# Designs tried in a protein design chat: VHH binders against q84jc2. Part 191

Target 1, 232 residues: q84jc2
Amino acid sequence: MSKMRNLVEEKFLEFYESWVIQLELYLHQLLIAHNNNTMSETELRHLISKLTTHHKAYYTAKWAAIREDVLAFFGSVWLNPLENACSWLTGWKPSMVFRMVDRLRKSRVVLVEAQVKKLEELRVKTKFDEQKIEREMERYQVAMADRKMVELARLGCHVGGESVMVVEAAVRGLSMGLEKMVKAADCVRLKTLKGILDILTPPQCVEFLAAAATFQVQLRRWGNRRHYVTHS
Short names: E, the ipSAE of ESMFold2; O, the ipSAE of OpenDDE; V2, 0.75 times the mean of E and O plus 0.25 times the DockQ between their complexes.

## First folded at step 12 (VHH)

Design ld14 (framework vhh_8fcz_2)
Fold by ESMFold2-Fast, scan of step 12:
Structure ld14 (fold): chain B 232 residues (1-232), chain A 126 residues (1-126)
Amino acid sequence: as target 1 above (232 residues)
Amino acid sequence: QVQLVESGGGLVQPGGSLRLSCAASGFTFSDYAMNWVRQPPGKGLEWVSGISGSGGQTTYTDSVEGRFTIIRDNDKKMVYLQMTSLKTEDTAVYYCARFPYNELWEYLTTGSFDYEGQGTQVTVSS
């Protein structure tokens, strides 16, 4: 029943559980702030900064972990199956956050035409960057099945010092390729997040961050309750 | 029935201390983060502090950082706010708050926040 975890998985599971708990505390602060029109711009900017710092801390920890074991992030043990099913290259799909932005059209702090235009430009750019990464991932997956890789896999079936070293070098090369792609995807995520926050006003940033955190927290809860059978 | 009962408020001079208490019932206390929020006269709700279900993590708004401490006792189903170095700006009705997962979207989209507690008045004046 117990999952066999390596050291990287154990460390990141501990980090992630703590990180999500802290995100939920920040979400509660965002929810109250969102409904308080007496907060100053300075106070709102400080709160936005706390959330931005929190997200940056996640990527700092993630990039340190993927240097040691990038495969731990594919089918992660710290995520439930629903969270894993919703993952795109080890995290959220960048263009999907624009659905959270669409919620701001119903906010009390209405988006102005200039913001709508800039957000649409950012959406197009984000989609373009996603497609570039998807093409690279497709090429990577095809390369894993090419003739040279099949030959290396056959060599790995024989216990010999030289063939073992060649297979180990090839596997390390594959892991480095995955690490590069995951970092590229995370860079698109961070650029998209920064871009949205740069376009939005502080009250709109608070609402956006609250929506994003609400979705993340609820997705985790829904996945953890998947055994709940509902009668019709 | 879910209930949160706040107590410990009162009149105190600037620089003084107060300890607020919140008694919880009707839910699995340790499964939920708990929060203190306040409403100063003529202003909206301000989030003050939060504590994780286990008590292992706490967060404070900048204006109270280093002056207030949130703690919980899961065996007694209590959460506390220890307030020191009180300022006139801390004058408010203080509420104990819980945010159930099934109500997060409602809080965000409608602004509907139904206090689970009655609140406790803190007045800081000379």
Scores: ipSAE 0.729, ipTM 0.906, lowest interface PAE 1.2, mean pLDDT 85

Design ld15 (framework vhh_8fcz_2; at its last look DockQ between E and O 0.01; V2 from the best seeds 0.00; counts 0 for: pae E 10.0 > 2, SAP .675 > .668, placed apart)
Fold by ESMFold2-Fast, scan of step 12:
Structure ld15 (fold): chain B 232 residues (1-232), chain A 126 residues (1-126)
Amino acid sequence: as target 1 above (232 residues)
Amino acid sequence: QVQLVESGGGLVQPGGSLRLSCAASGFTFSDYAMNWVRQPPGKGLEWVSGISGSGGQTTYTDSVEGRFTIIRDNDKKMVYLQMTSLKTEDTAVYYCARFPYSKLWEYLTTGSFDYEGQGTQVTVSS
């Protein structure tokens, strides 16, 4: 592994640990806000804005990092094995958040028919976009295993300086393709998040964000537990 | 088992300062983020500030940003809220709170908040 790749991993690990700790603090604020019916719409919208800004900061940092080393995000060192096992194209699976949305149907902050319809339309579109990316990833994997790529690798073994340049170009092209797919998946994530928040009222947004953050924080905690030690 | 004991409240004039303390027992203190929440007269519970388990990160509600400072001493199992430039709207009962991972869904689903302290009254008036 190159020194540059190690620096990307180290810097993102430091960023991610800080980011998740801040998410937990925002979660505590969301939990209190969710149970307070005297908060103004302005106060709720500001809290929602803090969370959306926090998520955007994650993608800003991620996209900078994948530009340097996209492979660092496959089997990430800053994620525990459970988080990595639950990952879909280096992050959360967009359609999963609709399970958090379904919780709102049973909450004190009930959904109206018009919202239910718009959320269902968004869910269907999100699944469609998700499947489109999965098909693109399949094409990428097939291209990696294609006879022409195998032949290129074989031919590289028979030429000197030209071999190095050809292999470098091929690896660069493959990395760029993977970066494009990761960014496409992240765009679906951001569009899905924005779409949900645009449909929901501020109190519903607070509950949705609290549910999503609870799941993320608990998944990390469950994966970090030691087999022979119980933490309360 | 778990106890949180708040202290340091009192009557103070606008522009004054107070330091609230919270003594924790019955759990591994450094494993948990700690929070200060308050309930003004006739209003719901408001989140004020939070601090990470290590103390490396803090966050504040907008109305207290720059005026309040949350700090912790893990060796003494204490969390503090240093309040300066106090305003009449800061009048409230202040509670020390933690959110155990096992109860996060319960806090969301029941619509009830179960904090583990008795609270300390802060009154800002002339």
Scores: ipSAE 0.731, ipTM 0.907, lowest interface PAE 1.2, mean pLDDT 85
Fold by ESMFold2, look of step 13:
Structure ld15 (fold): chain B 232 residues (1-232), chain A 126 residues (1-126)
Amino acid sequence: as target 1 above (232 residues)
Amino acid sequence: QVQLVESGGGLVQPGGSLRLSCAASGFTFSDYAMNWVRQPPGKGLEWVSGISGSGGQTTYTDSVEGRFTIIRDNDKKMVYLQMTSLKTEDTAVYYCARFPYSKLWEYLTTGSFDYEGQGTQVTVSS
């Protein structure tokens, strides 16, 4: 019934709960900025900077935690099952964020042709970077599965402590490789976010960040409900 | 939440063909390498084939190389095993399994895969 948690999982759970609460507070500020014309361009840029700093702080904490236990981020105890089911390499899939941009274009946000072209270039670049990471993960996944089968077959001819030492070395190697790939995916996420915010104007950035934070908060709320209802 | 459902087994004569299917749900399918394992009558589990998360790399146990093909469709969240030139030795219950990141130590020490379904029976006899 109950799942065991280690020290890394408990510490990051506490961090993440606080991080999400702060994200909700920033969402409130984003909605005020969106619905009221009292904020200057400088004030909007300051709010946008707070959001980007908040996201960078998440990755700083994450990268410290994955050094200790990268496996905790594959099926994380601080996320509900719906949130975990939506992740790609321990986070949002970079290319999928453009669906949110597309929705904003259809409803409220008017983009000039130059912005549209730049966003399409960024989408292509982001997809290329994703494919590179997926190819590397592919090699690692198959190599580790194949290595398990080869070592099990070889172990059938051996006995004793040699098998434990081989398994320990394999686990260390897997953890280091997974850490590198997760960090690479996170770098694509940060690069894509920066790219979108550089292309959009400050009011458009506020709209985008509000939509992104709303999605994340709603996914958490919906996944935490016993009946998984669409409205509350 | 996590579900793997195998299908497509049956009774086939030697030299025949079958296609096994595995429907996956409840996890980010493209993040996981997927495997087929089988259990012959009265024997333990043996690994048959594996495919990477993207589908670009495949591996096979020696006895099925050239006869079986593993395929995945990430859009449909499906894994398939195309079996041809079937032999009596291929008789087994076939299971779909995902790479067990969260249970890696247990997998490496016991051989237990993460989230196996009910399996599908393949019987090859004349």
Scores: ipSAE 0.006, ipTM 0.348, lowest interface PAE 10.0, mean pLDDT 79
Fold by OpenDDE, look of step 13:
Structure ld15 (fold): chain B 232 residues (1-232), chain A 126 residues (1-126)
Amino acid sequence: as target 1 above (232 residues)
Amino acid sequence: QVQLVESGGGLVQPGGSLRLSCAASGFTFSDYAMNWVRQPPGKGLEWVSGISGSGGQTTYTDSVEGRFTIIRDNDKKMVYLQMTSLKTEDTAVYYCARFPYSKLWEYLTTGSFDYEGQGTQVTVSS
């Protein structure tokens, strides 16, 4: 795939590569902490905080970038095809993390009934929020296929004409909508993550974060290997 | 076969300095983040420092931040830990460990790391 990269793509690619490397380092810390039952709660909370801060940094950078070019994130060049295939509105699907929690529960994480109840409530809420966003997204997508579709089709026939201006305006409108949707999705992601971390104990948080980070790192690694790309 | 051989440990007084070395072999060195972990007496393993595959990024546990420096030489397949202002609480067996990318899921279930070295003893005492 010969794809021209714009400045936003290039900058974010560099950012993301560094961000992922740091994530891997944090993952190692999480794994050590996971295996180390001697760490104090204070230490665990500090580690959790580092991870949450790291994720916040990602979204800060992302939101700055999408303000300039949100479309770059719908064809994320910094992700491999596998990662992109698993993306929902330019990121991980919020409801997916509950499956991770469920898996932990089935393994060795013991949750009290109160935690289980809260997690289920959060799951329902998250799912509801996802659906709202999806409906809005569909609305924006369908809007492009209305009267503007004719203009889009004419683009190749009327270079520099009024139709081009109309198309540009339509694309701008879509982009604004997409930006809104992406931000909304990210908010759901962040809220979901926070919600889970608020429900879990520090040790459980470490296990959860380790699992989540592992999934992310492995997904990237698997995707890269499939395309004969080295990951360092 | 993955091999990690640590060296450079010893007995030092508080405030002293040591430089640990780790020689790596048996894998593509630059593809892996390298780490130093330590096991204090009677305690579990704790992470100390990490460095990215390229060496461009480093991280430290809070207790050693500003005192320890992790460096790697990909040509020599070496990782170093420069320790300064050593404290009694730094006493531990230090291990060099690569990030177990391919075994992460396994680790989550088994709790086993793939560091193969014997470690190097660091003792900080008056």
Scores: ipSAE 0.021, ipTM 0.430, lowest interface PAE 4.7, mean pLDDT 84
ESMFold2 (binder alone), look of step 13: mean pLDDT 84; pTM 0.858

Design ld16 (framework vhh_8fcz_2)
Fold by ESMFold2-Fast, scan of step 12:
Structure ld16 (fold): chain B 232 residues (1-232), chain A 126 residues (1-126)
Amino acid sequence: as target 1 above (232 residues)
Amino acid sequence: QVQLVESGGGLVQPGGSLRLSCAASGFTFSDYAMNWVRQPPGKGLEWVSGISGSGGQTTYTDSVEGRFTIIRDNDKKMVYLQMTSLKTEDTAVYYCARFPYSRLWEYLTTGSFDYEGQGTQVTVSS
């Protein structure tokens, strides 16, 4: 099982590195498109579609991987320490993308009142969904302190085939609970992203996606360029 | 100083082929994704194609997919755009561009781009 877990981590690391490189190439396309007032709506919609397809590909790969080893996504080896520190249930915190939306309100691209109202409604719903998931995670943590878990921990102190099998079964059960929570969080992420894109015009979608990708790429670069400074 | 020098443009008939070259200097070439961007007459800058620093990933705008190929040679510090089946709509000044990580947010917020190349003119006409 340990060997199989390592293969899941290695495979997803290779996938993620390729996925982030492709995201950066799409970001460059978005930056040029954002400054081009002569692009047709059809051209902008094709670009937006490339980005949404790219994000869907991430979740397809992620959900396949977490079915094999959800724990790989907590303290992920394909993320640097800064990215891991900024993670909420294995990914971006859905409500935080509204900071990118707030940037649109201050940009040269103006949001109409109806869009501002719909975005605020979406923000409230997103925060409500986050709180529901956070309560489920708290219940999971409380269950870890439950008498049954304490008993299983006690059994794990006895080196024997029967004890090992019982503990492994319990860990697998806990992993299934984590998988459910991670998928619930990812569903909120996807609903939030789709909701924002459905409210915005194509030029505004390009700006939003460019802002989100810029933040993601910058966070990765800042974290990757941080080195432990040894003063000897 | 960062410098990008484009070459290889010219007059070509529809259906023809052309290879553009970009010579880079003044930065660690393999650390940057490279892009080809064009400006057709009467239009703004259009992103055409991009290639990752290692050359392992490429992407293209829909209108050139299957007709253009972006290639890089990190040892020579060159990026190329191989253009085939050229159309009159491909007529533009072609620029080689890089986007430094330190300036991504600036590019987004100011709506202006700083690239060192002078461009190379491609004219597709019968």
Scores: ipSAE 0.689, ipTM 0.892, lowest interface PAE 1.4, mean pLDDT 85

Design ld17 (framework vhh_8fcz_2)
Fold by ESMFold2-Fast, scan of step 12:
Structure ld17 (fold): chain B 232 residues (1-232), chain A 126 residues (1-126)
Amino acid sequence: as target 1 above (232 residues)
Amino acid sequence: QVQLVESGGGLVQPGGSLRLSCAASGFTFSDYAMNWVRQPPGKGLEWVSGISGSGGQTTYTDSVEGRFTIIRDNDKKMVYLQMTSLKTEDTAVYYCARFPYSQLWEYLTTGSFDYEGQGTQVTVSS
């Protein structure tokens, strides 16, 4: 069954395609900067700021969109099937970024012991925050199933305008709960990203951001290739 | 066979203008973002500007923003860098660069980057 796009989906699809294209351009800048040991700290910080601002723009647009239609973010039409399969609560799993951080342990810009300790503390906290959200989502899904069964039974007994109003109220309640959960997950993502960038030096931040962007771009390209081959 | 051929460099006075050109062949040009990178004497590689495959999006390093314009012509398989208000600090060898998706992780992990073109020298002297 093909999904019809609503206005929120169309608007966010246009935004996301543009956002990813801009991320690729920033990635190319990061790759060159990563291999340039003559850049000033000021130049590196400006580049890091461009990436941070770019990610903040994503969450600004996302939170506006989920306020209108949070369900659009569960199985998003702007993501390919591979990207959707790798999603955790409508986005990247926060602990995943520590795989990018682990790469820095063997980089030419060596992590000092104090940084390794702080990153491990942050990793543990991030895992704890993830598990808390996962438990809340599980409770929400159980509550949704119970509520859905009651409303399905109610729809079977009542036909007409009153059933439409009840369904709309139930959907609003579900959407508000999901919106709160998605925002909680996004807050963990932003806190994790900020925490990592606060611990790393500017050259290490550039390498980390380049690794993260490379993974995101590669995942999108691999998924798009699969879709093309399947349908062609 | 993938090939990038840069041209248009030369000697100019501060405040002058130059237009660099890059002719691409051997790949589907519109599928790739194109970049201009430069290497000043005694310094490492500096990313200058990038343009999306469609030409709909551009970005610049802070030091050239407002002075340089990157443009592409997909029908001609060309990318250009229009440089104005040139400064002595803009003196460098300029390279046209493409980053194939299959090599992004290699660029990050090895730090090795072989340019597909030979570059074009820009000298800004007072």
Scores: ipSAE 0.725, ipTM 0.908, lowest interface PAE 1.2, mean pLDDT 85

Design ld18 (framework vhh_8fcz_2)
Fold by ESMFold2-Fast, scan of step 12:
Structure ld18 (fold): chain B 232 residues (1-232), chain A 126 residues (1-126)
Amino acid sequence: as target 1 above (232 residues)
Amino acid sequence: QVQLVESGGGLVQPGGSLRLSCAASGFTFSDYAMNWVRQPPGKGLEWVSGISGSGGQTTYTDSVEGRFTIIRDNDKKMVYLQMTSLKTEDTAVYYCARFPYSSLWEYLTTGSFDYEGQGTQVTVSS
């Protein structure tokens, strides 16, 4: 048990550190592209494709890891406390990205009326899908409290080998349910990201991706600086 | 305080090679990713290449992939751009650039960011 959790955590920590470092390098490229209008539409689409591929690689690695140990993603060791505090079902809250789009509109992004309408429709759909997942998670937590958790509490870890096997089966069942919920949340994240990128022009996509990556990189740095200061 | 000093530019024929250097001072060099950006005549800035603080990860714009190599020496506080198989389209002023943590959001929203490097001219011509 302990060995399996430790191996999953070690492998994903190594992956995630490299993934975030690469995201920051892509962010620098996006920032230059955004502010200089030097790239053709084809070149911008290729850059956008690199970022979407990078995000898909994250979910591929995540889903492989949660199949082995989903609990590692609740209070992840590769995330600082600030990143963990800002997490919604092991990742970013899908509706939050529309706040990023709204903030960009105030600075430099000029959206045509048709795009504003499509973004609002997508926002409503994303909120609906998000609330469905929250409702399912609540039902899952209630069911666990009324069945599996009571069983775990009753049996304890101090009872003989027969009871230990029953406890292990209950924990496995709980983990499988959480895996399904996390995957459902990740599907909403991917659909929301794709939906926004389908509505925006290539220059607007670059600005959006730059804003999203900036926020992600800033959260990590703010949390790491706070940790350093409080522990120094 | 923070300074980036580029060197190594010059005139070279198509197919030739050049090594650009950037000397950094005034900050903890290994804590920052470093970038090479370029400005061709009459055009805006183009991002060329980036390297992580440790040097373990690099990335390149498609037009230079396989031809350029970015390297850093943290002990000497240097970043380099090794350019091979140079093309006329590579003609530009090359800048060594650092994005300070506090400036990422500001640069995104206002476009106001001071590149500390002074630049080095690369001319690819026969």
Scores: ipSAE 0.583, ipTM 0.855, lowest interface PAE 2.1, mean pLDDT 84

Design ld19 (framework vhh_8fcz_2)
Fold by ESMFold2-Fast, scan of step 12:
Structure ld19 (fold): chain B 232 residues (1-232), chain A 126 residues (1-126)
Amino acid sequence: as target 1 above (232 residues)
Amino acid sequence: QVQLVESGGGLVQPGGSLRLSCAASGFTFSDYAMNWVRQPPGKGLEWVSGISGSGGQTTYTDSVEGRFTIIRDNDKKMVYLQMTSLKTEDTAVYYCARFPYSELWKYLTTGSFDYEGQGTQVTVSS
């Protein structure tokens, strides 16, 4: 493993570890806020804004890293095997977030009929966007097996500077296609998150964000414990 | 057995300073983020500040940002809250809190979590 080959991985690993630690601190704040009925709407909105900004910072850093090495985000070294197994196009599957929303119907915070209708409309749109991206990914995988990839594989069996350059150019082209698909998936994630927060009241937003962060933190913890047990 | 013992509270005039201390025992202190939460008279619990296990990251509620500083000493198993420019609205019982992973979902769904500390009273009045 060359230092030059994993520079993006090293930088994003440092960023992600710090980002997750900050998420845990925000989660603790959300948990206390969720159980405090005396907080003002202004205080709750500011807390929601902190979480939204934190998530946007993740995508800003991710998109910068993907421009340099999108493949680092498939089977990421900063994620444990369980987190990687639960990934859909390098992140959470947007429609899965509605399972957190469904829990709000059974919690202390009750959704009104108008909110339920808007959330169902958003769920349908989110699933449609997911399916569109999945079809694009399938077409990309088929294209990888076409004549150009067969020819690239044949060229890769020959030793020479010119064949190496051709292989490098083709790999860059494939990476650009993956980058566009990952960014499209991330745009669906951000639209879904914003859509949910726009429909929910501030107390409901706090509960939703706390549930989502709890799941993310628990998934990381469970995966880390299982990894040590299976590999110790 | 897990224990969190708060101290350092008292009566202080507006604009004054206090340093709260929390002594931890019964768990691997550096593996956990630590928090200060407070309960003002007649209100619910308010989260005040948090610090990561290493002490490398801190976060504050907006009303105390720039006035309070959370620090920890992992060798001594202590977390501190340095409070400056105290205001009347800072009057509360202050608790040192830890959120173990096993309790996160329980706290979210039931709101019931035993604070390990007894609390320390801070009163800001002229």
Scores: ipSAE 0.700, ipTM 0.899, lowest interface PAE 1.4, mean pLDDT 85

